# VH-VL binders against Rho GTPase-activating protein 11A (ARHGAP11A), part 1

Scores and structures below are computed, not measured.

Target 1, 191 residues: Rho GTPase-activating protein 11A (ARHGAP11A), of Homo sapiens (Human) (q6p4f7r49to239)
Amino acid sequence: VPFNALPHSAVPEYGHIPSFLVDACTSLEDHIHTEGLFRKSGSVIRLKALKNKVDHGEGCLSSAPPCDIAGLLKQFFRELPEPILPADLHEALLKAQQLGTEEKNKATLLLSCLLADHTVHVLRYFFNFLRNVSLRSSENKMDSSNLAVIFAPNLLQTSEGHEKMSSNTEKKLRLQAAVVQTLIDYASDIG
Unless a header shows other numbers, all headers, positions and changes below count from the first letter of the chain; Kabat numbers aren't used for antibody chains.
ipSAE, averaged over its two directions, is called F for ESMFold2-Fast, E for ESMFold2 and O for OpenDDE. V2 adds 0.75 times the mean of E and O to 0.25 times the DockQ between the complexes of E and O.
[cut] marks letters that were taken out.
The coordinates of atoms that the task and the answers printed are left out; those that the model quotes come from them. Centres of patches stay.

## First folded at step 1 (VH-VL)

Design B0 (framework fv_bexmarilimab)
Fold by ESMFold2-Fast, scan of step 1:
Structure B0 (fold): chain C 191 residues (1-191), chain A 123 residues (1-123), chain B 108 residues (1-108)
Amino acid sequence: as target 1 above (191 residues)
Amino acid sequence: QVTLKESGPTLVKPTQTLTLTCSFSGFSLSTSGVGIGWIRQPPGKALEWLAHIYWDDDKRYNPALKSRLTISKDTSKNQVVLTMTNMDPVDTATYYCAHRLGYYDSSGYFDYWGQGTLVTVSS
Amino acid sequence: EIVLTQSPGTLSLSPGERATLSCTASQSVSSSYLHWYQQKPGKAPKLLIYGASSLQSGVPSRFSGSGSGTDYTLTISSLQPEDFATYYCQQYGSSPLTFGQGTKLEIK
């Protein structure tokens, strides 16, 4: 289901954010110091069971292992009908990252002004969470570059994500990570 | 542990260019999320933000003064330099540099400040 | 740009009293980007409160902040002699970063 149709929680300063995102990010804040949290997929069996409980309102994420919460968070973005960063903007976002150092961040943030208000609020919430994680990189080993590499495929992935790797594909993946890194580093300036 | 100190001329003539240096210790401007800003305060008046620069060389300027301001960093020297052109008596103020962190909850505050340097613009 | 209006301009109180300082924004600003500073004569400002309500390390618990949208408040529950200073609110919910004009807290 699209973002607008998901259950939402009112979050002061951010507005209506998907309840799953609020619960997952809040739960992971308790484990923000954990090394390797976002790199590990967690148990496939436990992740499936946890997702089923969450979907039926039977479970609480705060009691789940951090690696499983992180796995569900990545899966949440991956399974959206359309990427949270709209597919129609992907080409422009990647081109922005090919500009000079002083221009690429500004251009990327200007493109974020084209996003729907609801999307802006959700992205500000999530990227501010990732920014917070990156500032604990001495403990968790996850700077904004590391987080960008992990989340870019989930945030910018299209239905054709099974394409064979090539030099062109590698360049595209690096640019996608660069887009996400800019959004992490400038989360408060999104939209 | 964090310290910052402003240095530069205390007297500038009208139309001249002001160059101020912020020297710091206790942190690196190569660290992700770190930035340094410049704020000024005319005698008896409010604080006015001028510019800031981040670890990744991203620069932000007050639009009211943008045409007159240039901010740069030398990470190896632990220094940030602010240049302001065409100085006028109304630019007489105490100039501060200050440390800031990133773009997340509670973003955009200055947690450690230099002592400030008074710059008088007079002929 | 967002204009921050602080009231009153000057507040005269005695030690032991409660001080309430107001900061009103010309348009809504997220509380995450509203901060308070204390400045004593001849000294640099010191961060007191960030994100509208979070107390900076080393700041006495008598200081507290609250508010959302356009209306923010700094409260000092029981004034000490060292609290008589000028207080500034600051926002960065919208560029450019702006400060209020200040409230001078003076001894009665």
Scores: ipSAE 0.000, ipTM 0.449, lowest interface PAE 17.0, mean pLDDT 82

Design B1 (from B0 with heavy chain R100S L101P G102Y Y104D D105F S106W, light chain T24R H35A; framework fv_bexmarilimab)
Fold by ESMFold2-Fast, scan of step 1:
Structure B1 (fold): chain C 191 residues (1-191), chain A 123 residues (1-123), chain B 108 residues (1-108)
Amino acid sequence: as target 1 above (191 residues)
Amino acid sequence: QVTLKESGPTLVKPTQTLTLTCSFSGFSLSTSGVGIGWIRQPPGKALEWLAHIYWDDDKRYNPALKSRLTISKDTSKNQVVLTMTNMDPVDTATYYCAHSPYYDFWSGYFDYWGQGTLVTVSS
Amino acid sequence: EIVLTQSPGTLSLSPGERATLSCRASQSVSSSYLAWYQQKPGKAPKLLIYGASSLQSGVPSRFSGSGSGTDYTLTISSLQPEDFATYYCQQYGSSPLTFGQGTKLEIK
């Protein structure tokens, strides 16, 4: 289901955000200090059970283990019919990250101005959440670079891109992570 | 909790193939994002990365040595094996295996190291 | 391949002094994917810093890393006797993974 058609919740300052995303991020805020929050794997059995309950509209995220909520959050982005960062912008975003340090951030943020308003609001919401996680890196050991590596494959990956790695694939994955890191570090400036 | 240990011959003759085994505990190479790398250090010189293997059996090799290197894993035995063909005295070094901690992406830094095994190549 | 150049080659200091170690890359390191290791004679390297500035669990707070692009620094704010060792930087922003040649920190 396209993310425009998903159930939405009104969030002050951000507008209408997918309800699952709001619920997951809000639940994880209670565990933001947890070391390895997104790095540690959850139980496959619990994750499948949790996904089934969420798909049937049951309110169960607040009671779920943080690693399972984190797993569902990654799966949410990965399973969107189209990447939340549109595929037609991916080449330009990766090229922006090959510029010098000052220019790459500005170019990446300028490209985000091409996004639809609804997408901008959802991305600002999610990346501000990730930025808040990164600001607790002394406790949780997850800085913006670590979070970018974890989320980039879920936010930018097209269906074929991770089947087999090559030297070109490694470079592409690193550039994708660099894009995501810029969006985390400058979340409030997206769009 | 995490431990790694290298094993294999300490003396190798020129032109022979070196086979080293990394035995580990405290983690599984079935865990998404986990990898094991091999790094060597000639006496008194810098560290040189050789090869890397990931949880999904994906492999990376140093291009300078790629034609001589093979890395493989046996997840059931908690072992990673490195083979290096056509050994030369300049390959004399301490060989290390090390754990890479990244999740769902290729890892590149090493948080836990084996003690290392000195391999001397001499006639 | 990214070549990492560490300076100085040898740094002679006394306990209590501040140490500053430099690592310069031949080209920009993506996402500041740079790590620092400490190695004592006869022992394996020990991870100190990853991602240029993230302190590895269990490493004393006197160690800190900074930098981006091509210029990186490891700082030890007040040297303890156990800190006299060789320090290596490593980039993981591009393949092949490469290490610097090392900086030896020795007692004056």
Scores: ipSAE 0.000, ipTM 0.470, lowest interface PAE 12.2, mean pLDDT 82

Design B2 (from B1 with heavy chain S100R P101S Y102E D104G F105D W106Y S107L Y109W Y112P; framework fv_bexmarilimab)
Fold by ESMFold2-Fast, scan of step 1:
Structure B2 (fold): chain C 191 residues (1-191), chain A 123 residues (1-123), chain B 108 residues (1-108)
Amino acid sequence: as target 1 above (191 residues)
Amino acid sequence: QVTLKESGPTLVKPTQTLTLTCSFSGFSLSTSGVGIGWIRQPPGKALEWLAHIYWDDDKRYNPALKSRLTISKDTSKNQVVLTMTNMDPVDTATYYCAHRSEYGDYLGWFDPWGQGTLVTVSS
Amino acid sequence: EIVLTQSPGTLSLSPGERATLSCRASQSVSSSYLAWYQQKPGKAPKLLIYGASSLQSGVPSRFSGSGSGTDYTLTISSLQPEDFATYYCQQYGSSPLTFGQGTKLEIK
């Protein structure tokens, strides 16, 4: 299903955000102190069972283990038909990260001004959530660089479902992680 | 060029503690996503994962050996140290350290590997 | 723990022949988390394939991987002399990380 066609929920300050994203982030807010949040993988079998229940309107995310909710959230972004960060901006975003420290952040945020309004609102919502996770890094051990290396492959891959990784995957993911870290650290300045 | 090299004693007596050092170059353990793992291989047998450490000092151990293993890093020296207590002749193996990064759910393989160091446990 | 069983234990073939090596998991593994390594006598293992089917940089195109669930295969389409080695599969989707027992490829 296309991103714009997903069920949406109205969220104060952010507008219409995909309902799954709201449900997952809200459920994880109760577990934001969990060490290794998003880093530790849940059970593949249990994750598939939870996704099936959620897809059929059964099950409650708030009662699921945090690692499984985190896994579903990563899978949500991976399975979008079009990545939430549009493919046509990826080359420019990675090139922006090759600039000096102050210039790279400014250039990345300027590129975010090219995004559709709806995409900007969804990204502000999600990245502000990740920023809040990173602000609890003394408890959860997940700062913005940790979150960036986890989410970058989920947010910037262009293929539907699992993609075969290139031989230069680590170098590519390092730059993609730098883009995502900028978006976490400056979430309110996106768009 | 990314390189790793293991160092430590080649002979250990039963009940003693083994300490191995992995020295590496071409990357830093201060880089987000970077990690180092230890794997061993008894002569003529399969590979067995022992432990792993990441840039943020997160440590993971093989549950079967966890009570005997300690992994630590010295980022300024580009070194990772593995300690294994109460050595037994069955622990005779070639011990390898290898680069292993974590970027979401996609990476997790070992590449590159050190040359390995044979540790013999005998009275 | 996930047990990986490789077959055959030893495979004897001549240069130019096709080699097919099997790796079976005791429980389902995502193809995203399966790798193949090559090890020559006295040397460290070398990564050949990750994510079941993706070739590592510098690995010849004659190597290919396939499979899903519990059944995975490494294929070498036309054996070269340097391919005589032991091959190990590895899963990295579940802790502890586990390796197969290896398949030794010998020249006939």
Scores: ipSAE 0.014, ipTM 0.586, lowest interface PAE 6.8, mean pLDDT 84

Design B3 (from B1 with heavy chain S100T P101G Y103S D104S F105G S107Y G108E Y109A Y112I; framework fv_bexmarilimab)
Fold by ESMFold2-Fast, scan of step 1:
Structure B3 (fold): chain C 191 residues (1-191), chain A 123 residues (1-123), chain B 108 residues (1-108)
Amino acid sequence: as target 1 above (191 residues)
Amino acid sequence: QVTLKESGPTLVKPTQTLTLTCSFSGFSLSTSGVGIGWIRQPPGKALEWLAHIYWDDDKRYNPALKSRLTISKDTSKNQVVLTMTNMDPVDTATYYCAHTGYSSGWYEAFDIWGQGTLVTVSS
Amino acid sequence: EIVLTQSPGTLSLSPGERATLSCRASQSVSSSYLAWYQQKPGKAPKLLIYGASSLQSGVPSRFSGSGSGTDYTLTISSLQPEDFATYYCQQYGSSPLTFGQGTKLEIK
């Protein structure tokens, strides 16, 4: 199910945001100072059980382990039929990150102006949440660079078949992380 | 309140198929997040996980033994059945079934175990 | 698969002493998915700790767990006679689920 068709909750200042995203981010805010918050791997089996409860409308996220909530959050973005950052913008976003330091952030934010209004609202909500996590990096050890490395694969995944990127794999991964880091650091300026 | 008990043959000949039944009470295997696993322990050795079945009939097997194992449930009888083909003397072990749950305060650790049944594989 | 190595294999102590049991994973395991079990001769294992540090209901407070990544520890602060048993760690973060080889705690 496309994210526009998912159940939504009205969030002041952000509009209509997918209810799962609101519930997950709100639950994780109770654990925002936890060391390694998004770094730890989740249990595939426990994740399946938790997802089943969430899909049936059970309010169980606040009592779940933070790493399981984080795992579901990453899975949510991975399983969208179309990446939340549209595939047709990915090349331009990566090229923007190859510009000079100040120009790359401006170009990336300018590209975000091409997104649909609903997508902008959802991204502003989510990236402001990640920015708040990064502001507690002295406690949780997760600065915006660390969060970007974790979330970039989930936010920028596309169906590219079995394309082999032997020598360019590291460069592409760094650029994808750089895009996400810009969106975290400038979350209020998205769109 | 939660109880599990294993039943089946105590003696199996090499090449035969072992069938074990786990009978339980105090919970339903239709409850979201609930599962039952099978674990074995050869005499004087460590525990080895074999298979797991969940409320939604999802099944997981130890890859080392997957070709030999089948797990199934009968929710109306409160039973889970494990079959293991082509038994060998090295499969001699105590076989346990154990409960797993996921809810507030529960984790997928094996919190309640059956008493175990010793299965000896010998001619 | 993730291999769990417990040390020591056998630990000989007297009642009243502190026991420290180690479990080391061959690769990183989330602390949320590490459990400890106690097994007495002829009995099924009993869950003591789940999520590396959470005490199972009904388990005495002298038992505690700690650790993260690849290194985990079970501590018994003041051994009682009934605590002399074999202890197993288990990870449930990835398939297949795996157990350590066990640490036997015996009376000195």
Scores: ipSAE 0.000, ipTM 0.459, lowest interface PAE 16.4, mean pLDDT 82

Design B4 (from B1 with heavy chain H99R S100I P101E Y102D D104G F105S W106G G108Y Y109L; framework fv_bexmarilimab)
Fold by ESMFold2-Fast, scan of step 1:
Structure B4 (fold): chain C 191 residues (1-191), chain A 123 residues (1-123), chain B 108 residues (1-108)
Amino acid sequence: as target 1 above (191 residues)
Amino acid sequence: QVTLKESGPTLVKPTQTLTLTCSFSGFSLSTSGVGIGWIRQPPGKALEWLAHIYWDDDKRYNPALKSRLTISKDTSKNQVVLTMTNMDPVDTATYYCARIEDYGSGSYLFDYWGQGTLVTVSS
Amino acid sequence: EIVLTQSPGTLSLSPGERATLSCRASQSVSSSYLAWYQQKPGKAPKLLIYGASSLQSGVPSRFSGSGSGTDYTLTISSLQPEDFATYYCQQYGSSPLTFGQGTKLEIK
């Protein structure tokens, strides 16, 4: 995919982060107060046009509408060849969230220690950004629970596709969101 | 053209410390995303990663050998130095340095290698 | 640590034949973090393929890689004399970085 083929930028304290992520998160920080920042969808036509410009190396994110940047950021994670949170860890992550309140966060963070160093740096960078968004929830109405519901499908998608909605599926979706919420709330402790 | 070359002693006595220097040209370790790694290969055996260092001084070590390894860089001299303490005959190997370049999700990928230097540990 | 097991240990073929080399991981590895190297006697390894299937610049098109999860394959479509060497797979998605034990490609 073109997005994951973009060059990396060196970010102090985080290391080598995909340049697209740095540009998108930095641009969105200027709009962190926007109500429903990730909840509101952008135009499909504008999103395709923006993706085309980014894929051809045109620096234009800072001038794009926030909802389009947010949409492109969600698409970036969704379209990775492999989920950024490796598929082989998904069952363990979901099981960790079924532990007691004190244990579930610690278990989830311990599992993040199994991630590749590069993946840890990228996740810490991105989830610290989401935590900053959540700290502005009085203005933007997006707390860590709201952000987790939005990003879980994009971060925990597998090539296996979507399964039919059932009671088990609903529980799985709640646990996936819980994993992401833990990573937002404890972003600096990832890895 | 990218060139890397290892230098250091070819004979080391048991319990001594090995110091190897990687000298390179054709790229700079001040460039973001660039690093240098060390890999060894005992005669007739597989490759084993030892350590790496990035342009921003980020260092990673093989956990099995971490207590024995130190990696450092001198960006102005285009050199990376690896030290390994308490050498043992089983550490006899060809030691390689290699460049790490940003291939997107390919951090730690070794795209250009030095010729290698054989280090024999014997009394 | 992730252990990579290569098979066969030795493969004897003639120039012009197709070679298929296998690399099996003890745990699932993202295809984005699987590489193949070629090593000739007395020389350093040379990067052939990264991300399981991406051909390194300057590497002939007869080399190709495929696979996902725990099973990866390196294919050489028509062997040239210079292709007889030892091939190593490497995963770079999890620390410590690990290599397979190698497959030696020999002239029949």
Scores: ipSAE 0.000, ipTM 0.430, lowest interface PAE 20.2, mean pLDDT 81

Design B5 (from B1 with heavy chain S100R P101D Y102L Y103W D104F F105G W106E S107L G108Y; framework fv_bexmarilimab)
Fold by ESMFold2-Fast, scan of step 1:
Structure B5 (fold): chain C 191 residues (1-191), chain A 123 residues (1-123), chain B 108 residues (1-108)
Amino acid sequence: as target 1 above (191 residues)
Amino acid sequence: QVTLKESGPTLVKPTQTLTLTCSFSGFSLSTSGVGIGWIRQPPGKALEWLAHIYWDDDKRYNPALKSRLTISKDTSKNQVVLTMTNMDPVDTATYYCAHRDLWFGELYYFDYWGQGTLVTVSS
Amino acid sequence: EIVLTQSPGTLSLSPGERATLSCRASQSVSSSYLAWYQQKPGKAPKLLIYGASSLQSGVPSRFSGSGSGTDYTLTISSLQPEDFATYYCQQYGSSPLTFGQGTKLEIK
């Protein structure tokens, strides 16, 4: 199900945001000071079981461990039919991160101006949430670089780009993380 | 709940083919993202990855041993089979099977391991 | 292939001391894809840490991991008797998957 067809909740200053995203981020706000907030993960088998419950409309996010909510949040972005960062922008975004030190952030943000309004509002909401997590890095040990590494594979990889143990993954992952780090650090300037 | 166990011969003669079976429970290879790999460890030496198979029958092999290895699965029996040809005394090692997923393109680690089976290659 | 070099090969310490184990990669590795395993004689490896710094469920908090790029570290803040084992680092972001040669932690 495309993200514009998902159930939405009205969020002041951001507009209509997918309800799952609001519920997940709100639940994680209660644990924002927790060390390694997004790094810890349970068994993939356990995460798949939890996803099945959520997909059947069972309300269980508030009672789930933070690491499981984080896992489902990554999965939410991963399984969108069209990536929230459109696939046709991915090469341009990666190339922007290969520009000079002062130009890469500006180029990345300029590319975000090509996004649909609804996508901009959803991304501003989510990346402002991640920026708030990073601002508490003295407590949670999750700066924007750490968060970028965690979320980049889920925000930028497409169905064509799914890789199984490829020798080329390291360079690509670093550039993808750099894109996401820019979006976290400049969340309010997206679009 | 999740278990993996290796089975096969414990003694193999030089030039023979080794066939090992990994039997598992608590998950299914029909589930998207699931994978199983084989790792070996010669006595007193480091771990060496051999091969991996995924739910969609995609297979990956260590390039150093690819010509000698075949990995296959029988999803209905919850089994993964590794075959290694032309065994040599240097292939004496404990052989492990282990669970490792690919969650929608996100690479994972080996979280559950079998107990290992020691295979000795001698005349 | 990415070669992982662990140091020291053997580390002799007493219970209660802090252990620091190093893993150096021949080329840069994403910290998202570096793991640490503990292995006791005659047993299978046990996952301790994944993604360079994330503790596997059930692993005591005295274990921690850090690092990025080519340099990674496993730290045990206060050694317990059951911690004397061999430790292996592993990268799982590039094929072939590779392991370090191991660091043996033994009682002094």
Scores: ipSAE 0.012, ipTM 0.536, lowest interface PAE 9.0, mean pLDDT 83

Design B6 (framework fv_bexmarilimab)
Fold by ESMFold2-Fast, scan of step 1:
Structure B6 (fold): chain C 191 residues (1-191), chain A 125 residues (1-125), chain B 108 residues (1-108)
Amino acid sequence: as target 1 above (191 residues)
Amino acid sequence: QVTLKESGPTLVKPTQTLTLTCSFSGFSLSTSGVGIGWIRQPPGKALEWLAHIYWDDDKRYNPALKSRLTISKDTSKNQVVLTMTNMDPVDTATYYCAHSLDILTGYYEYGMDVWGQGTLVTVSS
Amino acid sequence: EIVLTQSPGTLSLSPGERATLSCRASQSVSSSYLAWYQQKPGKAPKLLIYGASSLQSGVPSRFSGSGSGTDYTLTISSLQPEDFATYYCQQYGSSPLTFGQGTKLEIK
């Protein structure tokens, strides 16, 4: 189910944001100091059980372990039928990150101006949340570079599946992570 | 818990082929994102990565040694095998196998988080 | 390949002191793909830190990592007797995976 068709909640200053995303980010803010928050817990069984409860509207996120909520949040972005960052912008975003140090962030943010208004509001909401996580990196050990590596495959996924390490894949992954790191560091400037 | 152990000959003659087996428990190499690497360390020197094999049978080799290396897995036996041809005295080293998670599965890459005890292979005539 | 250069080669310190170990890469490495290992004589390396700053489960909080780009640091805030060992940095963002030459921490 496309994210435009998902249930939405009204969030002051951001507009209508998918309800799952609001619930997950709000629950995780209570645990923002948790070391290794966004690394997978290793419990596929618990994650599947939590997803089943959420899909049936049981409102159980606040009582779930933080790392399981984080895992479900990553899965949410992976499972979107179309990537939230549109596939037709991926090549341009990666090329922007190959520019000089003064230009690459500005070029990436300018490309975000091409996104639909709703997508901009959702991305501002989510990336401001990740920025807040990164500001507590002395406690949680997750700076914006660490978060970018974790979320880039989830946010820029394609239907062709996941690639493994090779010379071509490594370069692509570094550029994808760099795109996401720019969006975390400059979250309020998206769109 | 995850455990790994290397086995194979401790003494190899020059020009022979070395075959090392990594036996593991506590995880399956059919699990998405899981990989096993081989690393060696000559006496008094730094660590050198040799090869990796992943859950889907994808294989990666150090380009400097690629022509000499073959890595394979037997998922049903929980084993990974490394073969290295044309051994030379400079290949004398402690050989390790190690567990890793692939960054591309949406999990954080842990580096090589669990290592075997290592097996010293001496190459001499 | 990316070459990692560690400094100093040897550090002689006493228990209770702070240790600072450097790792410099020949080209930029994402901090997400830099690890630190501890190795004691006759033993396998032990992962301490991955992603430049993330502490491996079970590793004492006195260990911390920092850095970005080409410059990375491992800090041990108050040395314990069991911390005297050789430390290696490793990058895993580009093939081939490469290690530094090591820094030996020895008791004064």
Scores: ipSAE 0.012, ipTM 0.492, lowest interface PAE 9.3, mean pLDDT 82

Design B7 (framework fv_bexmarilimab)
Fold by ESMFold2-Fast, scan of step 1:
Structure B7 (fold): chain C 191 residues (1-191), chain A 125 residues (1-125), chain B 108 residues (1-108)
Amino acid sequence: as target 1 above (191 residues)
Amino acid sequence: QVTLKESGPTLVKPTQTLTLTCSFSGFSLSTSGMSIGWIRQPPGKALEWLAHIDWDDDKRYNPALKSRLTISKDTSKNQVVLTMTNMDPVDTATYYCARIYYYDSSGYPDAFDIWGQGTLVTVSS
Amino acid sequence: EIVLTQSPGTLSLSPGERATLSCRASQSVSSSYLAWYQQKPGKAPKLLIYGASSLQSGVPSRFSGSGSGTDYTLTISSLQPEDFATYYCQQYGSSPLTFGQGTKLEIK
């Protein structure tokens, strides 16, 4: 299902955000101190069971272990029919990260101005949440670089299978992570 | 260069506990995304996953053998230890340790990219 | 648990021929979580393919993988003498991690 067709909740200052995303991020705020948050999502069997309960309204995310909520959140972005960061911008975003240190952040944020308003609001909401996680890295051990490595493949994936470490694959993954890290660090400036 | 090597007894009597050590070099198990697993192979048979331990000390066990298995790590020594209780002749196998370098974006482990040479453990009276 | 069934059990071919090895899963597996290993007698397995179709660094280009869902294939386009070995598929998308029973590739 496209994210525009998902149930939405009104969030002050962000507008209409997918309800699952609001529920997941709000539930994880209670566990923001958890060491290694997002590093590992738990077993696929456990995640399938949780997804089934959520899809049928039989359980609530606040009762689930944080690693399972984190895993389901990563699956949410991965399973979108089209990446939330549109595929047609991916090449430009990766090229922006190959510019000099000051220019790369500005270029990445300028590219975010091409996004639809709804997409901007959803991304601001989610990346501000990730920034809050990164600001508590003294407790959770997850800075913006760590979070970027975890989320980049979920947010910038196309319909490709994954690729093992080769020179080309390593470079691509590093640039994808750099894009996401910029969006975490400058979340309020997206769009 | 990345290397892994198994060590431990080559002969175990029925009902005894087996302790195997995996010693590795060329990487740290404190590095995010790193994991060490144990896999066994009885002579002429298929590979069977036993357990793995991740950089963050999370442990996963094969449910069929979970009550018999304990996995631990000593990051300062670059070692992972597997303990298996109540050994039986059916447990005779070559035991391998192997590395998982990277967890994917969904948190699922990747394939085993580097393997130790294996150590044959025979269980007999 | 996901059971992987490999066929044939033994494949007898000559150098220069094309080998096609099958792996069938009891449940759908994402292609992102399927690997192929080569094992020679007395040696540890060697990773050839991960994510169903991605070639591991250092593995010759004659090896290729394909498939999705429950059906996966390893192909060796022109067999070399060193390719005669046992091949195992493995899934890592569901716990417990499981391997197929193996296909032995032997000289005709």
Scores: ipSAE 0.000, ipTM 0.476, lowest interface PAE 10.4, mean pLDDT 83

